# Miniprotein binders against F-box protein At3g56470, part 15

Target 1, 367 residues: F-box protein At3g56470, of Arabidopsis thaliana (Mouse-ear cress) (q9lxz3)
Amino acid sequence: MVTRRRSKKKKKTKRKKQSSKEKEKYQTFINLPCDLLQLVISRLPLKDNIRASAVCKTWHEACVSLRVIHTSPWLIYFSKTDDSYELYDPSMQKNCNLHFPELSGFRVCYSKDGWLLMYNPNSYQLLFFNPFTRDCVPMPTLWMAYDQRMAFSCAPTSTSCLLFTVTSVTWNYITIKTYFANAKEWKTSVFKNRLQRNFNTFEQIVFSNGVFYCLTNTGCLALFDPSLNYWNVLPGRPPKRPGSNGCFMTEHQGEIFLIYMYRHMNPTVLKLDLTSFEWAERKTLGGLTIYASALSSESRAEQQKQSGIWNCLCLSVFHGFKRTCIYYKVDEESEVCFKWKKQNPYENIWIMPPLNLIDLPLFDHRI
Key: E = the ipSAE of ESMFold2; O = the ipSAE of OpenDDE; V2 = 0.75 times the mean of E and O plus 0.25 times the DockQ between their complexes.

## First folded at step 9 (miniprotein)

Design G41 (from G23 with Y26W I46L D47E G48N K49G R50K; at its last look DockQ between E and O 0.74; V2 from the best seeds 0.00; counts 0 for: pae E 1.6 > 1.5)
Fold by ESMFold2, look of step 9:
Structure G41 (fold): chain B 367 residues (1-367), chain A 97 residues (1-97)
Amino acid sequence: as target 1 above (367 residues)
Amino acid sequence: SKVKITIRVEVTGDPEELEEFWKKIWELVEELAEKLGVEVEIYVTLENGKLEIWVEVKAEGDPEKVRELAERIKELVEKIAKEMGLEVEIEVKVEEK
């Protein structure tokens, strides 16, 4: 029995030593410096990037992050004459036309995180739509005025998704409606009206650092904090009145940008100083690429050249260039025009494709 | 001295009746505050048949007018709630410096 005891002890010691050595090797592999991990992953084709993302949580996050910074937004166009929409990838110059009669009568309210918020003004139906997966997430009905904007905080697949709109502005008060994904109905909040006594419409809304920033056509910037149920008007004004349909507002990493897109001037980018609430013109994007459309809130940081376009303003609509899509280099004051759907450029909306396009039925490589 | 009074009104009911109620309260409270020369801040929430109205009353140099306005607001809320067949809960918090 002594011989068996020696064998078991040696076998247990060998297994512990082997297991400890494998843990140390795995720990060293998982703790690679960020630059080395990014270098390895950046050299992988998409198929191998997907495989690498299954290694561990650290690799998964790195692989997904690299797919995001190396993919470009697509353009979507909803036909006004039939029940179809078109997806266009400018980086690959490829189209995909799809027929969706179930969206007949819907229009786009807002675009963020690869999702569209869709509204039918005749039935007051509201839903999220992902044009790549064809997933629909219905929301409670709500009546909306023609010029009323609605926004959301993040993808509806997140449990923290919050919808926000300003439904009424009177001389005395402002009415806000919000919806959190697991609620039965809309929440109404009413606050004192602190806007100028002039006509004001909220034309641009972004969600940043847990709050909604709302810009009026007269240049008033307001803030709604849903966690505090708090509303107030901020003191700053841009140098020029934004007007209707003449600007686009977006957010990146807590910084807020305003883009003027008027016929009579080159595109101009302003950045909000979150301390003074003054707007300052930017002569460079500092490596940031901004994708602007009337209803989109897309922006991206470019660390390396992607699809040939980086550090520029990508406009799906620009009045000064015969209503065509352009890429504009702010620091060079130069443009690169491309022509996609000139018939109705106002209806071209930037949208981020999902990070795993290859496995979706719409992009099945077996067809 | 400076006086701040916060009035919280809570009522449950049908959303359409609650909307009529808070609009009446808002308009009348602002009218009364202007008559007495007292500043008020009002905000309202309506969620799942539950209405909350918050009225914050502040005045410099005349705490009697602030207390008068707060009492009048409470009476107004109770009167209108009774006329509409609504049960209200009113909480009043007084801060004096």
Scores: ipSAE 0.549, ipTM 0.864, lowest interface PAE 1.6, mean pLDDT 76
Fold by OpenDDE base, look of step 9:
Order: sequence, then C-alpha cells, then structure tokens
Structure G41 (fold): chain B 367 residues (1-367), chain A 97 residues (1-97)
Amino acid sequence: as target 1 above (367 residues)
Amino acid sequence: SKVKITIRVEVTGDPEELEEFWKKIWELVEELAEKLGVEVEIYVTLENGKLEIWVEVKAEGDPEKVRELAERIKELVEKIAKEMGLEVEIEVKVEEK
C-alpha cells in the first residue's frame, strides 16, 4: 500500500512543478508592460496571435486589436497563360501557388473585403470569388468592355452589397448599372452626360460613405449615390502633372486618396476635401500605408512605427522570376525617386485575407 | 414666377422594348427642348421590367414655352407608347416659384 502513495505524490508533484513552471512562464509574459506586449504580439504570425489571444484577457484584447491593425493585404497574381494564381503575403514574404479551375477564362475586376469580382469576357459571366474559401457567388450576366471598371460596396455575404458600373457614355447620357445582392436583374440608371468632351474611360472607382466615386482618365471626378439614385460630376480636378503613367485611388475611414504615378518623378499624393470636393496635395500619407493596384487599392493605418512600414506606397513589382512588392516611402525626407512602370491592370490585385486564416484548408500545411 | 414642370412617365414591359422606348423619348425631348430654347433634365430608371422617366422642364424666362414643351412631351410619350403597344402612366407636376 505505501508504494502506490509515493508514485501518486511524485506524479502530482511533477504535474504541479510543470504547472507551476508553466504558470511562472505565463506569469512573466502576462506581466509584460503593455508596450512590450504589443511589440511581442505584433511580431506573431496570425496563427500565433490567435493562440496568444487564449492566454488571458489582456492578451486577448491586445491580440484582437493588433489583428485588425496589422493584417496586411495580400497580393494575388493572375497567370496570363494558365489557371494558376499566386498569393503573396508581404508580411511573411511567402508565396502560395493556387489553382482555381472554376475561374478558367475569368479576369479580375475588383477586390474588396476579401472578395474578388471576376468576369469572363467570353460568357459575360460575373461572380464573386473568395480565394481563401473558394466560395462563389454568381450574379446576372453583363457585357463589359475591356477598359470598363466595376466596383462593389462590401462583401457579397452582406445584404447591403451593391455592384456598380458605368456601361455606356454617349454625348447626351451616361448609363449606370447597379446590382443589389439577391436581385434578379441589373438596375439601369440613365443621367445627362455632364462629363467633358474628352472623356475616354473611368480609371478608378472607390466606394465611401454610401457613394461611388469614379475618376476619369482626364482627372474628372464623378459620384453616384445609389440611395438617392443621384449622379453628379464634381468641380474639383486633381493637379495632374504631365507625364503621369497611372493613378491609384483608395478610401480610408471616409477619406479619399489619389496617387499619381510618374516615370521620372516621385508620386503625387492628393486627398479629397469632402466639403469643397477639391483635391489637396499631401506631402505624406498621414501614417497610412497604401497597397496600390490598378483596379483597387487597400489602405492600412500602420501603428507600428517600428516596422519602418508607415507612410508607404506598396506596389507590385516583378524581379526576374520572383513576384514581390516594394514599399516606397512617401514623406518630406524621401529623396528616393521611384521609377514606376505601368503594368497590366488585370495581372495583380490586393486582397484582404480573412481574420480566421487558420481555420481555412488552404493554410493547414504551410503554417 | 419661375415655372418648373416635372413629367413622370411609368411604363411596364419587356426590358428591350423599354430600352428602345426611353431612348426614343430621350432624343425627342432633347430635340423639342432645343427647338423651344428650354432646358430639360432627363432621368431614366429601368428595374424589373418597370421603366421610369423623369423630365424636368426648367424655365429660363417664358412660362408659356415651358407649358408648351410639357404638353408636347406628354403627347409624344403617349404617341410612342401607343405605337409600341406599351401601357404608359404620365404624371405632370407644375411648380410655380
């Protein structure tokens, strides 16, 4: 009888000593100053961030706050020759090859809230596609010109999801098509054309505060309010210097930014004044990082001054056989002249990864 | 007094027929407005086989020309609707400022 009690005591003491050493290690990390805790959590991969959020309430709050802030957009590359897709995480500098046979013959149109709008120019099919879940949401067919831009308001999982495009511009009128989630058909809205005679195409579309903002290749800005069924051309023109070879427009917390790219000059950053609808030149991005692509651009408020990634324009670049991105600092001290080359608009787009990437089959083998 | 006339046209039918209809109305309204020297604003909405055309006739100067244009627009809409075999509802609102 005496021998069984000693074995149970040794197992309890080893479990208590392991539990106490684990508790002491956990207590030493739990007592990190909030700044150091944020610094540690900020360096955790999303997997480890989710795991760390289960440690305690303070870690949970810090992990959740930092997940929302530090989720970098990913870059998706579309092959021109095959149904291959390459996802690039700029935070981890990792590539992921994906195959989506279901998207054969499709091109990207827009990206928002972790969803792609995809279009097949041969079948006129449109669908929302989530490359992380492989979810597809089809919609009614629509013929689109090669240079036609389309945007959507939010994820198609929301009943408030609205698609927007300008289908035609004549001398007299402009035709807008909109599609609400779960509608059977496109809504057509026609307005008097107030665009300048030298209108060619809309180059950029963003949705902000219930309104679609549409920028022309001439620098004319128009807005469409779907709630009011209202279209107007705004008076403000961005100061466009000669020799611009592209632009990017993005929204951040109700603010609209426009970046003009040049071959031999630094990017010009403009912010829209929503009261006057005039563009003001900005020397900095105000602490933002803009992940720019020709169809849609993402923005992040970078809280981590320590990463060096703040006030940056992030651009897709192709270096030999490696697809990557570069961070171009947009500040008053930036002497670096970036030589921008215009790319095919359909070759790549920024996409937001879901917050629950760990639960997705795509990542089970790579993290 | 500045007279503003708003004409609302509602039509139901096939989407292709409705597209032809509003295009014809748009062209004819613009031609009439030009001939009378009156400004018009036209808005069209097509959704679920329902067409809605809004025509705002704005008077710069002559209330009689605005009324004449509004009546001619109404007559033309009714004529084209009849020629196309479409049922049309027309509401005319006159606002004097």
Scores: ipSAE 0.669, ipTM 0.883, lowest interface PAE 0.4, mean pLDDT 81
ESMFold2 (binder alone), look of step 9: mean pLDDT 77; pTM 0.710

Design G42 (from G20 with V3I Y26W I46L D47E G48N K49G R50K R54F; at its last look DockQ between E and O 0.78; V2 from the best seeds 0.65)
Fold by OpenDDE base, look of step 9:
Structure G42 (fold): chain B 367 residues (1-367), chain A 97 residues (1-97)
Amino acid sequence: as target 1 above (367 residues)
Amino acid sequence: SKIKITIRVEVTGDPEELEEFWKKIWELVEELAEKLGVEVEIYVTLENGKLEIFVEVKAEGDPEKVRELAERIKELVEKIAKEMGLEVEIEVKVEEK
């Protein structure tokens, strides 16, 4: 009887000593200055970041914070011929091929908060789609023109999710349609047309601080406040140089950026002054990286000056055989002449990956 | 005195009928405003088979023309609603500044 008690005590003491040495190693890391903790966590692969988040509250907060900061948007490419999708992670330079037969005949309309708005032009069906979870949230049908833009405020998992589109612009009036999550029908709002006579289409829509900002192809900016049911045309005109072949508009922390692309000159970056509603030219992105696509654009505050990926415009590029992105640096010292070629707006879009990508069945255990 | 008249029209019905209704009202209000030389601002909201039309009549100078336009708009709305078999509620607010 005496021999069995000694073996269990030695195993418990070895487990307690390993657990105490692991705890002592973890305690030495727990006491790292916040800056050093951030530096260590910033170098962790997402897998190790998730694991590190379970260590303690401080590590959890730092890991979650750094996951949000360091998760680059992914680029999704839509096939024109089949239900194949290619996801590209610019951080890992990896591609994943996906098939979504449930999206047959659908085109992308918008991307925000890890969700795609998808539209079928034959059935007039609209749905939210999460390409990482394959979750679908249907909504009431709506006929959309080919060049019609639509945006949404946040993920459809939020009860505050609002869809917005301008359905028609006549000489006299503008028709806006909005849809709240779980509504039965679209809300129609009609306002007097205050746009200039040369209005063609809205090219860019962003949601910022409860308001939809809509940019026309002529550079007219309008706003719609859904809470006030208010529509107005802003006085400011972006300084658009001749020969622009596209633009991108994005929001970052209440700030609105507009990027004009050109065939033979560098992009022009504009920031909206929210007090005057005038556009100011910017030589730098203020440390932001903008992941630009024709329907929606993502922004990140890059904390890692060491990556060289700061003050960058990230654009999809196709090298004939491989889809990738290019980082164009937007700084005062940038001598690089970037030549942009206009792409099909529905061919690709930036999407935010979920923080828990590793738990998703779509990613083989190799990430 | 600047007179502002706000007309609120509330109508319930089928969304297609309500769309036809507000379009007719919009055109006719604009035509009346043009004939009287009065500025109007029209807002329409359609949600869940409920139509709301807001007409703001603003004139700098002749308060009588603003009142006349508001009365004609009211009569016109009531007439078209009746012709379409729609129930209509009309509220008129007069603000003198």
Scores: ipSAE 0.666, ipTM 0.883, lowest interface PAE 0.4, mean pLDDT 82
Fold by ESMFold2, look of step 9:
Structure G42 (fold): chain B 367 residues (1-367), chain A 97 residues (1-97)
Amino acid sequence: as target 1 above (367 residues)
Amino acid sequence: SKIKITIRVEVTGDPEELEEFWKKIWELVEELAEKLGVEVEIYVTLENGKLEIFVEVKAEGDPEKVRELAERIKELVEKIAKEMGLEVEIEVKVEEK
């Protein structure tokens, strides 16, 4: 909840003549041409953008507006040995190293709306974590298998937040657990297993238009509608074999996209037809930028921006000991398979940073 | 014309007893449906010690077999619940298309 303090009294102008020369000087700054102001502000790193926003109301509005336009997902890297974290902003090519001792023993499950869902496999603890604010929202415990996927529908601060996982798949049954943040316990739902025996693992889950879409390792797509408590296996299959080097799935404005990665071929881009539930291969991302990670991905319909990151697949890589990303343009001749390899799914994930970074504990204001 | 019959079973009890109950109902209902050549869909929910079993009887087959299956399912549920000492509430809804 955000509360606003109400001003009871506004400043009156009693001294017109004494401030006239000061007003003329500040009026000149205030009337700086908008195109020039935007050019200057767009060249500033985030720390200088924040500082510039304190100049006047016109500069504040321009700075905030340009922050929103230039905000992109950040890539978070998790240490193998300690609870250190590296945040990477690909638009500014900047890293920030952090330490979260409160997450000792936790692994990531999913990222959405600026929140991480974190799981401790030894204690069965489950919690939401915001790495930008360090806010934590604990959830009831649940046992999860090593490769079990869990997703959520929206930020845990919403009364509509729903957690979803497939807890077991047997020959006869598929068991789903869901949790609303206000519930006392997990809800269990059991459905007939309509998957063939070799389709028993799910690799991708996305939430779109009130339903969860779940993709198996063999390209079979299932749907869970929590409002109807309805589960079914959809009839369509991708026209390509599943990616030998992993896959990514994302949602954008109700559209579902699947990317298959291969060891010796360029990726395959697929779009789901929501009427027929058939997959169509695409030769382009159609202006969509996909920030890909194994457990969840981010997508944005960004036009060309100053960072150069647009209409591409963004993939995590190492360059020496520095963690960065590479960009693959689907409609260009390139061999991304020689530059990128499948990574541990718990090693990194994309996350959306909050709009206002100035009051966050993550930023050291040193110059 | 097609007939769809929906049977809703509600039971409160211990989670382990409820799991035994729905698994037994599920297996027996599927066996009965196969013998009569009628399609069924079964769904189970468990929340706060309350079990719900939904059985939807699909009528691509003979409407008389669909009505027979639904009645036998109701009798089966009541019999098994009584044997396990569980109190059951059953609601049956018939839709004709």
Scores: ipSAE 0.537, ipTM 0.835, lowest interface PAE 1.4, mean pLDDT 78
ESMFold2 (binder alone), look of step 9: mean pLDDT 77; pTM 0.712

Design G43 (from G20 with E27Q I46L D47E G48N K49G R50K R54F; at its last look DockQ between E and O 0.93; V2 from the best seeds 0.00; counts 0 for: pae E 1.6 > 1.5)
Fold by OpenDDE base, look of step 9:
Structure G43 (fold): chain B 367 residues (1-367), chain A 97 residues (1-97)
Amino acid sequence: as target 1 above (367 residues)
Amino acid sequence: SKVKITIRVEVTGDPEELEEFWKKIYQLVEELAEKLGVEVEIYVTLENGKLEIFVEVKAEGDPEKVRELAERIKELVEKIAKEMGLEVEIEVKVEEK
């Protein structure tokens, strides 16, 4: 009888010593200075960040704060030949193949707040699609030209979600269509055409501070305020150098950036002055990383100078068998000429992943 | 005196008929404005089977031409509405500065 009691005591003391050493290790990490804690958490992938947020209140606050700052956009690739979708996480350099039979015959139109706007050119169907949840929000049909751009203001889960497109531009008038979430029909608004005579198409649309900014292929910027039902052409023209082969427009915290791409020179970065509506050339992205795609572009304020990913233009690239992105540094010291080739605008788009990716069934297989 | 005339047209009906209606009105108002040498601004809103057309007539110089244009626009709108079987409400505001 005495021998069985000694073995149970040794197992309890080993478990208590392991539990105390685990507690001491946890206590040593809990007592990290806030700067070191931020540095450690900043290096955690989203999965480990969410796990780390359960450790204590201080870690929770730091993890939540850093998740919002460090969540990289993901790149979706759309197959030209099949209903296959490839998701690329640039932070993990991992691809995921997805199939969305519900999107058969659809093409992407826009991306914002983790949602895609999808369009079927044969049925004229429009829907919002969340590739992480597979949620679909249908809307009334609309015929769209191949080069027509459409944007939306925020996630369709918000009652303030507004879709915007220019449906026609004639010599005399412009026709704007808008759709509010839960509306039955499109609202049509018609305004006098104040665009230049050589207007071709809108290439870029961004929503900022309640307003849609629309850039033409000629560099004319127009503004639509849906709250005022107001349309105007802004005076400012971006200094476009000859030989530009594409542009990207993005919004960050009320600021609007425009990047012109060239074949044989570095990108030109422009920032809109919201007081004068003039474009100022910038030598740097001001610490931003811009995830650029032809339909929509995402921006991030990267606090991590240590990642080397700051003042970067992130572009989709295809290297034979592997779809990836390249970070192009946009600073005063950047002598490297990036040979940009214009891609099909519908081939890829940046999308924001949800903050709760771990709770999503799509990622159970990545664990 | 600068005379500003604002014509508000309200029409209810089928969205397709309303789209044809405002396109006809837009074209005819511009043709009339060009003929009279008067500047017009036309705003159209179509939502939930309600069409609203605002025509702002601005002329520097001849208040009579502005009034004539406004009357012709009103008559034209009423005529086309009647031809299309649409009920139309027309409000005309005259501002003299």
Scores: ipSAE 0.584, ipTM 0.850, lowest interface PAE 0.5, mean pLDDT 81
Fold by ESMFold2, look of step 9:
Structure G43 (fold): chain B 367 residues (1-367), chain A 97 residues (1-97)
Amino acid sequence: as target 1 above (367 residues)
Amino acid sequence: SKVKITIRVEVTGDPEELEEFWKKIYQLVEELAEKLGVEVEIYVTLENGKLEIFVEVKAEGDPEKVRELAERIKELVEKIAKEMGLEVEIEVKVEEK
């Protein structure tokens, strides 16, 4: 296509000219004060940031620190029919269509630290998958009900990685299964059921400060502390009813946010008070952007106000023939009624890409 | 005056058989505690072919009922373990306030 070829020509000419221009500019700036260096680096797109990091140790450290702040999560779409996968980078508005035959028959469970937890409901296989590297880490099998949620605490490359699920809820008890990556088998722990009679399932799970927080479809919040092997139902309830169109929950630096989605009214934003375990309604996300998906969500603190991505819900959409996203601005002065419809939870999820994207198999910079 | 009795049950065996065992114990202990009007808390851990059941037995103002429940729980566990061909270790700890 003409647009693609012209942008490739620009990139090829830009790479030759930019490489020479970058070396000349970096020589000029190599002894800049820290705040001027940070200003220059903050204006670089990711590709140029990676190249600038090769200038010297001082530039390398500055570039790497700013990459984490500037990169956004990616949205992954899963096809129900042909095992195709679309990865969408909202910062570059770029789709990448991939095929992962190793994931045939799998559905997504959770995303954290650049990893997907995948489950095959026919074979009961579990595995971690990194879509950026194609690394695969198999886990012991486990039977899971269709609406059962599973989460993990951190990347499977860590010795502290823990998988967590509530496998059975009866009148009398709740059964929890956990797995550490080096264990021989799943650990089963059983606790008294303290949930109300009308609870059917857990809708959201987040890991924060060493514990799992589990939210039911009726707004009841429970806590599992794996270090103490302790389960309890927390006393707080949201001041508003759960949204008819579902919810999103995420953690950021120890703070927990809950977003209720409604058919005919604006979303309700809630923050957990970590001292009282009460939910407080908020009119703002306090500068966070939440990249919302049904099974797990990602969050970022936006430091560049001119980006237009500040205090937003980022939601997946399908416009025309492409899958993209929209940003819903969350503040007290929003007058527009947001209308959003709940999607199949297994159709998409947000994932955080690694810091060094340029050398990954998903990208080719040989132009 | 309250007494606290903690019963620790340990069993090693096949995970599927151990799962059947703890589910049966859990149900029967709760039924027995309700009949005696005694509060009980039950915790179960199954890991690496080892099952542990912890039963915390409490009674407000009825320490005789607490001791009765604890003894009957021990007998129940021993009976079910024998029926299933499992070897159990039971430790009972009594703490008085």
Scores: ipSAE 0.551, ipTM 0.860, lowest interface PAE 1.6, mean pLDDT 77
ESMFold2 (binder alone), look of step 9: mean pLDDT 77; pTM 0.716

## First folded at step 10 (miniprotein)

Design G44 (from G40 with K4T T6K R8E E10R E56T E89K; at its last look DockQ between E and O 0.93; V2 from the best seeds 0.00; counts 0 for: pae E 2.1 > 1.5, pTM O .797 < .8)
Fold by ESMFold2, look of step 10:
Structure G44 (fold): chain B 367 residues (1-367), chain A 97 residues (1-97)
Amino acid sequence: as target 1 above (367 residues)
Amino acid sequence: SKVTIKIEVRVTGDPEELEEFWKKIWELVEELAEKLGVEVEIYVTLENGKLEIRVTVKAEGDPEKVRELAERIKELVEKIAKEMGLEVKIEVKVEEK
């Protein structure tokens, strides 16, 4: 329960009597055992969780902890016809339409730690954008090809933030450009090309434990260790059945998952063995939910099995006139006949919202 | 006998000229290594107008071919640098087993 509002002189006597009765209620509810308090709070919708967090410091700490456990990524859609942006929260099934004029002419490259990396192909401008705070962090310009991918290691507010891209693949060599947050300019590093002759693009990039892992369009996995300035192509290829119409790669707590999508069969789930660097086919996602988008994906461990949102692949779809998502259960028994179609990679991406939504413009309905 | 030779080339200058320079060196060094039948590994960095080219030359059975390649690489680097008006610093290290 929330503390009642107060006024000055006339209400002192009334406040004292009212306050003692309300204090008795608060003390009864506040004195619940910790396990019961967490159970009660875990059943609240987000708005009620935020209201409950104002009761006392003990409730505030419990509510904030449970938000982190139950927080899901949001899906951002980018309009091609105007500068409107639609954010979708799948846990509440709620859309917010926003306008970001500072991103006019930009396309998305990557999402991590609540930040988007954005690129303007006409001006060669590169910037980080946080859609929740509207903070911008400009980066040095760089020319990029249309199908060129770029990733980063962590939030640009960290002094450890590193940008990574492969700018050129020739028959002789591979050119890599990196930018460390305090550098004057881009660093160029060139390595002998160890890819097979027909490889020239990278589809997926993830950063895990200090290393960038890069998957080519033909299934070769490469590794770049920026601390050693070391590049190599790892042995083996993930098993892929004919007729694949897309793939997604993600990292969760040091584990790397690759999912191949097909027209007429269930997705193939693969996990990288970090000891042997071989891919092993898996029947499940290990209890994770993967929020998949073409340029980068998000993963979360779901603690509550009763919600039914675990071992799922979450995909962007259109249903009627509304953009939404579906959860596709990944196990041996699941066989769902849905006609997922490959989408334009620049039309949407998953992003994690910040922990405290109360102080953000998106939570204030007047903005 | 196994011989490893490391050649480090350092030059400062205009980034566009430095890019032209390392590309020429890379192509010619690989052609020369193929003709002599020795293995070579090339590594390039360019940062803040400073170019570094590192060439590692290895041969397991014929150390004279390795030394010949290293000398030819040094001559090639010096020739191309002079033609492009670049000042280069070259350091050569030899490791014999």
Scores: ipSAE 0.487, ipTM 0.848, lowest interface PAE 2.1, mean pLDDT 77
Fold by OpenDDE base, look of step 10:
Structure G44 (fold): chain B 367 residues (1-367), chain A 97 residues (1-97)
Amino acid sequence: as target 1 above (367 residues)
Amino acid sequence: SKVTIKIEVRVTGDPEELEEFWKKIWELVEELAEKLGVEVEIYVTLENGKLEIRVTVKAEGDPEKVRELAERIKELVEKIAKEMGLEVKIEVKVEEK
């Protein structure tokens, strides 16, 4: 009888010593210098980053901070036939089907900061929609033409959120409508038209450093400063012709990029010089990946060359019955662009997912 | 000497009426500017049932023509406002440089 009690005590003491050494090892990892912690967390897949965020407050802050940097835009597809939406994560190659009956008859207009601007062409209703939370922020009605573009400055949860659109362009004047978050009405601003005679439409709108940049189908760039209530046409013109197969404008950290392509040609990448307002050609994106869609385009600084996603243009493609994306490397000549077809601008848009995506009902396996 | 006349028109009313009003004023100001051979810059703001029209007239060399244009614009704006049943306040500022 005495020998069995000694064996059980030795096993309990070994388990306690192993558990204490595992706790000491965990404590030594918790005390990593901030730079090493960032380096470790930067290498974690999103799933492991989320698990790591539960370790302690310091790890949570580092994990959240690095998630922002490593979060890829998602592609939302709008069904033509039903109120179904398909969210695609290009990083994980995962699809999620969603139903939003509240958006019946709505089309997408713009995407920024995880929010969609939605428009109903029959009721003239506009709303902000977050597809991850299902939050809706309505605004005053506005009639929009089919080719009219609209943009907004930031998430509607900010009091600084500003909507911008050009409602009309005549020979003599241009009419701009703006809407501030929680305003009762649209502000109308009318300026002398300084656009070229062959103005057709604005194709791309981006907000950068307090200013809306508007690109015409002819490649004319204009800016609207809402703070100064100032409109001007910029001198710089890209060698863009009407009828490009794709044209995408995006902002990244105050820098404005324009990508355009013609059928059977490689995309041309331009960067705006904010001093001269001229476009300079770029053979590289400087480590950016641009997630391009016809209404809005997202940009991401890729920190990990190991992902193979570096200096890329990410484009939505339809492969048989499956929606996916392709990555075109800007620094390499690729024939991928020869096969890419222009889609309906309202069929898909890139959207930034929230950092807390796992806590969202979208991943609740109960639906 | 560059004579710049700034005409500020302030009108309150229904947003639709105010939109019709500023369009009529825009066309008339352009037509007058063309007839007088002067350059005009028009700027319109409509916010919360408040219309502001700013007309900047730039004429080189003839301050009298610029004054004449400002008076004609004022009279036309007052006339159209009266026809539309709108209350209008017009301020004319002449800046000689």
Scores: ipSAE 0.512, ipTM 0.813, lowest interface PAE 0.5, mean pLDDT 80
ESMFold2 (binder alone), look of step 10: mean pLDDT 80; pTM 0.764

